VH-VL binders against Jasmonate-induced protein homolog. Designs and how they scored, part 3

Target 1, 185 residues: Jasmonate-induced protein homolog, of Atriplex canescens (Fourwing saltbush) (Calligonum canescens) (p42764)
Amino acid sequence: MASTQAMGMTEQQKKSVDEMVEKATNMGVNVQAQNSAVVSMINQTNVSMTFNENHNWSGSVVGTGYPKSIPTKQSRQFIHQGDAKDGSQGAVVYYGSNANGEPCGWLLAWCAPTNVTPTKPNRVYVDCGAQSKFDTISWDTIKAKLDVGPATTNFTDVDTETTIAAGVTSTGSFASVGAAFGLST

## First folded at step 6 (VH-VL; framework fv_iluzanebart)

Design s05 (from i01 with heavy chain R59D S102D)
Fold by ESMFold2-Fast, scan of step 6:
Structure s05 (fold): chain C 185 residues (1-185), chain A 121 residues (1-121), chain B 107 residues (1-107)
Amino acid sequence: as target 1 above (185 residues)
Amino acid sequence: EVQLVQSGAEVKKPGESLKISCKGSGYSFTNYWIGWVRQMPGKGLEWMGIIYPGDSDTDYSPSFQGQVTISADKSISTAYLQWSSLKASDTAMYFCARHGYDSGWYYFDYWGQGTLVTVSS
Amino acid sequence: EIVMTQSPATLSVSPGERATLSCRASQSVSSNLAWFQQKPGQAPRLLIYGASTRATGIPARFSGSGSGTEFTLTISSLQPEDFAVYYCQQYNNWPLTFGQGTKVDIK
């Protein structure tokens, strides 16, 4: 199984992505046939994180769906299958806690277009902070930021001391997205 | 045709162990998640957890984590729900259900007929 | 967890009339909402998924609409076999959650 090339992915995350692709293929999902995103998330916080919500601009999650939980210091993967016109464009929000035990959230958005060009590149957008920040999400605002976003990014919320880093790269037939949900010192 | 066939009704005493089954047929059993749903007498539906039979990967609802064990035997296309020590509060109808894979989401497209579990002294 | 609230708790309708059932989510679930029918002594049966897509074999009189937090199931010309309890279920967020049900009863 071809390994992922997403910037900043650990070797364990790359192996987990390969395993997820195999699992999805066994479910009848053809990861290669559409410009799918294979997403790997690592929880670098001190507590388990729980899936809260998602949003799709184009495409949809396939196979086993979004991981319900990401245990502390572990990674989990999912596959988001792109549509023929716009590819894979989506977002996920996970909840957890910061070092002080305060409720926090982490948001990852990605764009893996069907036809990747210099003017339509692979993109990511990230955000994190207090859980209340994600009570009322403006998906249109996030889409606007994602549409001009870089292929690699990071963000630190000073108030909650939370961090998030993400990157996306194409490996021919699909895009690999890596993200780390963490805490700052 | 897709079918999920569950084991028969059980009458147990508190403290006893129990394992009920859900057998799939008419589809590739290892390619779909199987979920378990509890319905207490006169109450609504509660999702308990899921298993992917191909590799026995499981996810539990927080309310049921540690209370039950979900497992599967792919050689006989059967999923299981197990209690180590039953309580009277476990009295309920238990349904297994398959998730639909074509949309990639965890909605229940086919259901077993249910297994009634009665736990009383 | 997302709380699903259905209304009314009981709906009394005569055969041939229109029934409208509501389901509200405490947070947005996009269109990731399903409707199930359950008759006494039977397993739930999938009617609608994706808020508005009818499952295979479901009669055209059943229709779903809505997105975000407000959803509706409509039965356009209620038949005798339609008297049942109806549940909505969100599958946008984990854990998966169901509404408490709406009983459709004979007037």
Scores: ipSAE 0.000, ipTM 0.471, lowest interface PAE 15.4, mean pLDDT 84

Design s06 (from i01 with heavy chain R59E S103Y)
Fold by ESMFold2-Fast, scan of step 6:
Structure s06 (fold): chain C 185 residues (1-185), chain A 121 residues (1-121), chain B 107 residues (1-107)
Amino acid sequence: as target 1 above (185 residues)
Amino acid sequence: EVQLVQSGAEVKKPGESLKISCKGSGYSFTNYWIGWVRQMPGKGLEWMGIIYPGDSDTEYSPSFQGQVTISADKSISTAYLQWSSLKASDTAMYFCARHGYSYGWYYFDYWGQGTLVTVSS
Amino acid sequence: EIVMTQSPATLSVSPGERATLSCRASQSVSSNLAWFQQKPGQAPRLLIYGASTRATGIPARFSGSGSGTEFTLTISSLQPEDFAVYYCQQYNNWPLTFGQGTKVDIK
């Protein structure tokens, strides 16, 4: 059901997500990550993106946390250590601008359970659009959407011409999460 | 094991150019940001900027934007801090520092020994 | 920029005593706060990051706590080698900013 999971994703987004998943996997292997989500994000917009907010449902980011900036056309990584019982479940919001210079936001949420099963799979949820969309986030609403989310997803906001794609894959003892924050041109 | 080795002390006159270095060893140089921190005599620490050597991406403190240039040569695992025209107010100890296991983490986990720069007429 | 204010400016303690150092941010920095130790003529040394996580090789007598705007570094039983200047640093917002330092001196 790869086509179902990747429905609506462009070829560029598929390639970018796959590259980010590979970067996350390499990082996780190098640091011997266990029971964690290793996340790699690429900024495909024309300006630097700035970390705005995170939320933890289960687990917490390792060390100093989330990259404070993702420069234009560059990727950044972080590790989110899961709880032994419930694994890694969290979200990040980055702010930036669209092609018209309007303030926009990109949201990535992931769920990487300690014990991945068909009924408790790895999941991602994404959203993007005007920055005002993320000024007061309902984390309960995001969690509800994440809980039924696929392993690969995308969203495009036509009003701001912003787009986001993400995927998550189990890699031995950790999950590899890849995301591409971009413009729909 | 992880080590940052900085170039030696410099004595310069106002208006002169200067480039000081910071060589990393014992880790993957391209996988960590390198930052520069100024400490004026008897004063505290001031962050100047950082560079990611893998792609030479830089971020500067607003106070130092346009006053210095940060660069790196990943082939020799070395980062640089450069002035085109020194001022007496640039007299300070300059530290380079690495941060921990992640691109974009901005705390400094290992520090160089420092390079003393004295600018006097 | 976020202003980091440390107190006291100087703390006089005897060996074996508990030392408590404070750091206040002008706005919330979450838990993105580090503590550094600097001895005369030496580079700073990372003690704590993420407000409460001890760096590799740092003795258990050093502990950090706090979140948001108020942070504390505690040294539970001061050793002779602990007399130094201590700096807090936020890494929540650009530019990165340090406190002015607290000098821990012999009573």
Scores: ipSAE 0.000, ipTM 0.461, lowest interface PAE 15.4, mean pLDDT 86

Design s10 (from i01 with heavy chain R59E Y101W)
Fold by ESMFold2-Fast, scan of step 6:
Structure s10 (fold): chain C 185 residues (1-185), chain A 121 residues (1-121), chain B 107 residues (1-107)
Amino acid sequence: as target 1 above (185 residues)
Amino acid sequence: EVQLVQSGAEVKKPGESLKISCKGSGYSFTNYWIGWVRQMPGKGLEWMGIIYPGDSDTEYSPSFQGQVTISADKSISTAYLQWSSLKASDTAMYFCARHGWSSGWYYFDYWGQGTLVTVSS
Amino acid sequence: EIVMTQSPATLSVSPGERATLSCRASQSVSSNLAWFQQKPGQAPRLLIYGASTRATGIPARFSGSGSGTEFTLTISSLQPEDFAVYYCQQYNNWPLTFGQGTKVDIK
């Protein structure tokens, strides 16, 4: 139940997404002209998280790029602009620590196709655990898991007591991706 | 005509504070990001950080986080780069640059002339 | 961070000749790659962005190509004003990173 309540964006995250869209529009980015994914990440851990790496299967990050850090209990946003053929498909990895101070990582992957259909739906894939899990990432393996993934998901790594929840939905203008990087309760 | 005009050269001693400026003109200053780039003598270019003058939102390179402060005053279309305590290793040419935009990522499209900062005892 | 490596360090060519400059990224940067020209005592000048799009006012003799990890800047017929240092820059990942530069010098 607690996990169910953690899924989806908070009201503050929704406001931050709106502010990010406005900022991008002021810079000349037409978020609505192409299928873009506006991604909001909230850090529910006890320490700041740091950007480690990204991967693009289609499209690329735009504007200010990936947030370098996500302070504890705060959210950060970015925009990923899709290409005309396959839309926005990408992944990010952030590093931080669990409750015991052990190095941990959180991975969010998303797929927001150019035209969402029943055969090409919005989907997410998440993973978290020890930082060493992400030292050598097989992006082909992540893509295979993402391709059969649901629109909303969560995962808990029992060994590190870390958790991650994410979802993706289409708006009238763009795809909205929300993720919560956290610790198991 | 888009222009970025930077403040003049500075000669400082270690431990002194410094604030250099970059004034934009010929465009809507609050609608474009301004970045700072360091070039040490005889070396290449290093990105330091970026600011959106409309709301003063900033992002820093990990190498410069905590070492400098980037700020902007939108009322006079000016961005700033500031050191609380200079080191000899801060000796370099510092450039400001506007980030252009066209259906993708932002990139440096217009550059200031540079500010030479020399820190020596 | 993504490491950008340029080659050669120095390219010696005569006016009128073709110059080809290489830039390699340690991991894919898609097409989010820019090229800059810097003359002694001057600020860098944007030549190419998006790997292949010429910036406003840049002569047609400058062209960019490549995607992913390997990129090329070509100057089809070098003019005297083209002797400078050229830098590539990726803007796909934080932090933004530049190559170490290729000096195009007169033969």
Scores: ipSAE 0.000, ipTM 0.480, lowest interface PAE 14.7, mean pLDDT 84

Design s12 (from i01 with heavy chain R59E W105F)
Fold by ESMFold2-Fast, scan of step 6:
Structure s12 (fold): chain C 185 residues (1-185), chain A 121 residues (1-121), chain B 107 residues (1-107)
Amino acid sequence: as target 1 above (185 residues)
Amino acid sequence: EVQLVQSGAEVKKPGESLKISCKGSGYSFTNYWIGWVRQMPGKGLEWMGIIYPGDSDTEYSPSFQGQVTISADKSISTAYLQWSSLKASDTAMYFCARHGYSSGFYYFDYWGQGTLVTVSS
Amino acid sequence: EIVMTQSPATLSVSPGERATLSCRASQSVSSNLAWFQQKPGQAPRLLIYGASTRATGIPARFSGSGSGTEFTLTISSLQPEDFAVYYCQQYNNWPLTFGQGTKVDIK
């Protein structure tokens, strides 16, 4: 694996994540969300992305559910309501294609515990690459990585030229998650 | 407007107990961490610990674990810092501060005016 | 714990001059660094967070830069009200740690 796959966020990704966090925060304030993760995702690829799969470690999606499609250059949001013990911990996988038209996937996972402390903060984990990478997901492996994950992260898959960045913040009673699904070209 | 208002100055003798307060207003008190910071005379700032008033979850700096107790009463939007037995070395200005949020990390965004605690025989 | 070291300890600047203050972390704190101003007899005031983002109401003459272990606070044209002690603080790791402060005196 090329070490460049673990490089820091670009300035464009930082801006996009911050904008998505702001959208999530505004949505959460407007609906008076509590003990939840409010998630905003932007599709920075050249084609529409489609919802493939989710996983819940704790909590569940509410309202209209996960957006079935995220059109190119547009953002979509959802709310994931945490349970009383462990809060909101989940993941979503969206499918799309890279610049060469090859099928690719983007995975976003978040952890927003009911009681946020410096030793148990809100966390994100991301991954992307060929669609086949997500045909057989080890959710236990993802959970292990998420449990020690940072509040902001990014990943670039050199082989498919795909990239993903995400961040999470607390606005008091809920977590705001922002993510940018994109291409490294 | 967001405000943190602290209790007035205290003059105590070694061995006495003390509880000082920090009252928040202008925001949802139960939804923000409150931190305590010590500043000894002529010295810099030292973080002591934090509390989340919504459930009274606390985190202490290793240097202050067991030396002080941080608590909160959410019904009156007030956080507390308490000593069971004061020492002369506890003489300092004590600030409370609200933690803002950025990318899941906490920084102090609003501060109380400070409470001067003087401990002398 | 992460040790924060500020330099210089004291800086004497004539009104209108540029002041540059440095802060070094013993290990990387990414961009999770804040700058505070404390005037004599007052509580600290947040100036910068995220290494470079000005807090609400902070004049444009204050700017922050840096990432990782090396950070700078710049005051482009020092005003009389800028006489104060300036502290950097990392919030990347717990416990939170502050630098020892840089005292800025107006000549």
Scores: ipSAE 0.000, ipTM 0.451, lowest interface PAE 16.0, mean pLDDT 87

Design s14 (from i01 with heavy chain N31Y R59E)
Fold by ESMFold2-Fast, scan of step 6:
Structure s14 (fold): chain C 185 residues (1-185), chain A 121 residues (1-121), chain B 107 residues (1-107)
Amino acid sequence: as target 1 above (185 residues)
Amino acid sequence: EVQLVQSGAEVKKPGESLKISCKGSGYSFTYYWIGWVRQMPGKGLEWMGIIYPGDSDTEYSPSFQGQVTISADKSISTAYLQWSSLKASDTAMYFCARHGYSSGWYYFDYWGQGTLVTVSS
Amino acid sequence: EIVMTQSPATLSVSPGERATLSCRASQSVSSNLAWFQQKPGQAPRLLIYGASTRATGIPARFSGSGSGTEFTLTISSLQPEDFAVYYCQQYNNWPLTFGQGTKVDIK
């Protein structure tokens, strides 16, 4: 979240999360009781980003699913409904381009347990770089890195000049996950 | 009981505009998404897009983006599908459907009876 | 988009016999898969959602199974009213996509 705050995008993401929670609640989704993750992604690149794939370790997305595209300089949201035992644990990969027009990818993984404790904390893991980096993903490797991850993180890939920052926090009833997909230029 | 009632069959010429309707009853209309599905003669089902009537938020299939407009009037519990200029290739049965949920999961649960649209010279 | 492929295109079965219909997704859709029945001149009817959960009022002879990319709809003892076209639909990814349908016909 610190990187998102520094980039001046936090209020836009908060508003988008609130709107998504209201829509889900009106659809009869009990976001509060199920420790769902409300995920907000902002595209800070110069081109639109496209959904590539997801992975679920526990829980699954509800409603219309993952946003197909995230237009440049805009945010998009989804709700990932956690299960009663392990909560919401998942990952998404979006594709786009860097400042030089080279194909790149951004990966966000999160863990929002049903009951957050010192031994089962909120966690995120992020990665970005050339699109080819994500042609073959070892989800077991990503899970191992996520399981020891912090609640807030950022990464910059020097070769592609791409960056990603993410954070997860409990709001008392659901988890809020924010991610900024960007360029280091 | 939950019902979706669609407007009657339409016979139109290429270039004409058209707006068909889907009226929900027996449930809280603003609480559920309404989707539109096309079925060309003798073919399968194609999802076109959906709308959340509470705030008129829409999502379109890439194949239908720019081809049609989906709207809703929550004061009369009615969703709409409209064309500015019909083509012969728009000849099809058009269904509206409500999203359902069980333990928070999305799927289409109730369907309208369909509106047959025929576009011919 | 995720491509849904159903097989066979047509299945000819006698009343009382078992019918097995397949649906394959081009990438994983978890268990977010629904099955619909459509009779001539009628709207589709929801049979199964979540790959294996029967919708309210659907007879026990209909069962669904599978997860990820491979899914099956089984009708254990076909009744005359079961002769119809069956569609699978994924709701895991945007856009929502349907299979091309399997027609279950009288032998």
Scores: ipSAE 0.000, ipTM 0.473, lowest interface PAE 15.5, mean pLDDT 84

Design s15 (from i01 with heavy chain I50L R59Y)
Fold by ESMFold2-Fast, scan of step 6:
Structure s15 (fold): chain C 185 residues (1-185), chain A 121 residues (1-121), chain B 107 residues (1-107)
Amino acid sequence: as target 1 above (185 residues)
Amino acid sequence: EVQLVQSGAEVKKPGESLKISCKGSGYSFTNYWIGWVRQMPGKGLEWMGLIYPGDSDTYYSPSFQGQVTISADKSISTAYLQWSSLKASDTAMYFCARHGYSSGWYYFDYWGQGTLVTVSS
Amino acid sequence: EIVMTQSPATLSVSPGERATLSCRASQSVSSNLAWFQQKPGQAPRLLIYGASTRATGIPARFSGSGSGTEFTLTISSLQPEDFAVYYCQQYNNWPLTFGQGTKVDIK
C-alpha cells in the first residue's frame, strides 16, 4: 500500500489517507503535489471532537467538506484544494474536552504553497487550550505565525493539559498534513 | 443517461419497519455519493445524509443521526434508506440524489422520482 | 449549521415577465450555492450550481448571481412551464442546507 504521511501518522491514518485520495480521484478531484493538501486528524482524547470553524487564506475544501466529528481514538481526513497562485493555506478548529471534562479546542493551520522554495516552504501552526481561547480568533495573527512556522511542530497547554502535534510534507501527488489532537496525561 | 429509480409508495402503521431503495444506472455507481432528502407534505427540502457506495461510508445530518440507516449494495447499484420503527411524523416524500462533481464540491445533480411514505396513526 | 433564507415566500408573475428570487446565507458559502426547481408531484431539478453556472439543458433565461451570503436567481422571460417552487442550497459546509423555498405563481 502506498505510504503517504506527515511525521507521526499512524499506519491506520496512512491507510485512510490512501483511501481518501483514491475515493476523491475516482470522483474526478485533481490532487496534485503542493497544489492540494490531504489532511488527516487523529483524536487521541477520551471524547468525540466536533468541527467548530475553518479559515481559508488560499484554496478551499473539496468533496464532502470538513469532517463534522472525529470520534475518540479515530482519524478523519479531508482534502483542501489549493489555488494555482498560492496553493493550499487554511485552518480548522475542533472542540472537545480534556481529562477533567473541561471544554477545550484544537487549532491546526497549514501552508502548502504551489511553488515550494526555501523562502516559501511547507509550514504548520498549532494551538490548543481552553475553548474560550478560540471564541475570537485573529486570523491575521495566526497567518503571521504560520508564515514563519516549521514543517513539523507540537504544543502543550499546561493549564488544560491538552496537546497538539502536526506536520506537513510534500509527496509525489499532494501535500500530506497530519495532526494529532490529544491530552498531555 | 444517468437515472436514479426509486421504489414505489409505501403505506405503513406506526412502529413498523421499512426499507426503501434507489437504483442508479447510466454511470459508475461506486464512484459517486448518493444523498437522501426528505420533503414533508407542503414543506421544503431537508438533507438527511449521504453514502459512498464503493465502501459504504456514511454521513448523516444531525437531525437524522440515529433516526434512519443509510446503506448500499454496490453489486446491484442500489442505495437504501431504512427505519427500524416508523412514526406518523415520518410521513413524507423521500428523494435520493446523486452527488455531482465540479471543482471538488458536492451538489445534487440527478434526482430519483421520489418515494412517498405514509404512516397513518 | 448554515441557515438559508429565501425571499419572497411567494412571487406572483405573469408569463413573459421577469422574476427575481433571493437567497441569503447566515454565513459565507463562497460560490458554493445551487438552485433547484420543483414542480408539483415531481423531483427537484438542478438549475444552477456554483452560484452562476447553468446545469446541462437549462434554458438561458435562468441566470444566477452572487457570492458570499447574498444570492439571486433571475428568470428573464417567464414561461408557463416555469411556475414552480425554487430552492437554494449551500454545499460549502456540512450539513448541507436548503432554503425554505420561493413559490412562483401565476398572477
Scores: ipSAE 0.006, ipTM 0.486, lowest interface PAE 14.5, mean pLDDT 85

Design s17 (from i03 with heavy chain R59E)
Fold by ESMFold2-Fast, scan of step 6:
Structure s17 (fold): chain C 185 residues (1-185), chain A 124 residues (1-124), chain B 107 residues (1-107)
Amino acid sequence: as target 1 above (185 residues)
Amino acid sequence: EVQLVQSGAEVKKPGESLKISCKGSGYTFTSYWIGWVRQMPGKGLEWMGIIYPADSDTEYSPSFQGQVTISADKSISTAYLQWSSLKASDTAMYFCARQGDYYGSGSYLSFDYWGQGTLVTVSS
Amino acid sequence: EIVMTQSPATLSVSPGERATLSCRASQSISSNLAWFQQKPGQAPRLLIYDASTRATGIPARFSGSGSGTEFTLTISSLQPEDFAVYYCQQYNNWPPTFGQGTKVDIK
């Protein structure tokens, strides 16, 4: 299954998304419902990243769930199935380390509405930095930032030298969300 | 059937350049990483680096950064490992291997198919 | 870099007997560990990945377990073709690193 991918995804990520959609469809997941997000994350850091937390504003993860780890220099994917009214809106937080071995976190939030319009567009919000930044998350604050977010974004935390880039686009059957969790050095 | 076929054994002098090859067949070459692993005589395995042939994205072990160059020619489904100036300490068996990513968490396949190895002997 | 330590260095067992091989990481690697088999004069072969998942075509007698720093490969009923050196490899931290190997001899 060929599919249109979010801008900035590597050729390896595009292949992995296509393979995941095929496998999930064979497991009975309906990715053709126009309210699913297929999320691909690439770990560009020097250590594996570990799933820490998620939040759902609308919809929920399906299939095999959130990847428990993302090995160094590898990508992992998941499918988030949106509800009929508001589509797929969620967030994930992964923990890892920066170049100095300090504990850090990366946060990806996305909004893929059931009906994409100029006033209800595809959106992403990203954040990264010290792990302690994510000890207590105000999901209302994240939602407020996501609601005015662009379809493509990036952020660099100067103190930890961590970076994150993400984008979301509609493929005609599902929303493709891509994210790169990385270091600025 | 998936196969990785490596070039034949090499006998070289210190200071000489060398480029060895690894040709993939039986799968879509551009869809999988190719890695290189060194095994010194009587010793264990050392991970050297990896390349994604579709875009030639490379990652090296810090121990091998600047010592070797990994490249690929996707038009002939071949990956390469190259030295500009060989040392006696480069004497080893060199393996190429295919690495893939799988869907979801808990689905990582390290090196699933390996070449037969290329023995490189460097002596004066 | 993560140091992987395998034990024992050598193991001699009779056909049909159980073999247990250990692999220890110098720090936590979650479940990001693979096991490989290398027969004399041959390339390594992937047996297990993600600590406990058997690779395609690998006999059920091979099983992996563990997480964090302590990992085990078990061969429940050793066959003559199982004489080989076995390596563990972590891919949690960059660069990926291998253990020094455990040599299994069939008595």
Scores: ipSAE 0.060, ipTM 0.683, lowest interface PAE 6.9, mean pLDDT 87

Design s18 (from i03 with heavy chain R59Y S105W)
Fold by ESMFold2-Fast, scan of step 6:
Structure s18 (fold): chain C 185 residues (1-185), chain A 124 residues (1-124), chain B 107 residues (1-107)
Amino acid sequence: as target 1 above (185 residues)
Amino acid sequence: EVQLVQSGAEVKKPGESLKISCKGSGYTFTSYWIGWVRQMPGKGLEWMGIIYPADSDTYYSPSFQGQVTISADKSISTAYLQWSSLKASDTAMYFCARQGDYYGWGSYLSFDYWGQGTLVTVSS
Amino acid sequence: EIVMTQSPATLSVSPGERATLSCRASQSISSNLAWFQQKPGQAPRLLIYDASTRATGIPARFSGSGSGTEFTLTISSLQPEDFAVYYCQQYNNWPPTFGQGTKVDIK
């Protein structure tokens, strides 16, 4: 699986990702973010989502840190300050439930290098499914997938009927990351 | 230290199948992309494709898409390059190489350690 | 695809002399360029990455410079073991591409 994108994003996912990217951009401009990934996530599931874990390949979260919860139908943001050499590269995992009340997880990874080039572009990688899928994460495997990932992507787990879509774009002094955590039902 | 050891030279006829190997040692095999490079007799180097051994995720150069199959068996730290039906034009030296460690994360397209090469000769 | 052009095709140099090899990219590749040395019957060996960073174990007489589209590999005092073919490779764009090689020959 070179890409998690088996099918293109739905129009609703494109709209949600674009709205989150815009929200991230507005926040980044307002706080004069530099060499950072400004991330905006929307919970389109029917229950609150809870922060489970993060991983940093380069850089670290700043300010109030990762949102501890994302209430249903609401968005939350964070800023991940990049390393001077490699920029902002990280991942977050949130837990919640699908339409049947089964425990599920959503993973968002991003790469916003300090100097964007065609081989070091802004990238995202996403995954979702049963919570047990994220009990043991190979961060090396996630990083390898992220390194070849596109600037926009989506994934649907048919078994749990969960979806995730994300996109990243440069705004000059920072990268804006938008993500939508959802259900396929 | 890091070593990539390839299988021995092959002499084949057009239409035959072939699978050559590249065994890694001295590093965590599943943490690095492995690439394949072709060198036609008397010619330069051509990048063919890469595989991530942990899950066999594979990317091919457009010139080699559909011409060869790259695979890996992580249980024995071995990557493979295979042809279903060889052609005389497949006559070349084939090298495997490991993703460059010195470039840091993000650089999976350049190589630091190389296998010794496998010469494949296809003639009738 | 990005086309990498090396010049000259063959360079004849005496031991102890300076050798200068050029590599040109058809479009900007920033500093995402590596240099490899290949001796007859042997696998390529990484010399330089990120245009100017010497790989571990590579002698100080090898140096790389350049950015964008113009790159140079310099061997400051050529030793007998340095007679080989040298390839540049860009890893800025998919697919990565190699130059055609410069053969460094004994004069």
Scores: ipSAE 0.007, ipTM 0.531, lowest interface PAE 10.4, mean pLDDT 88

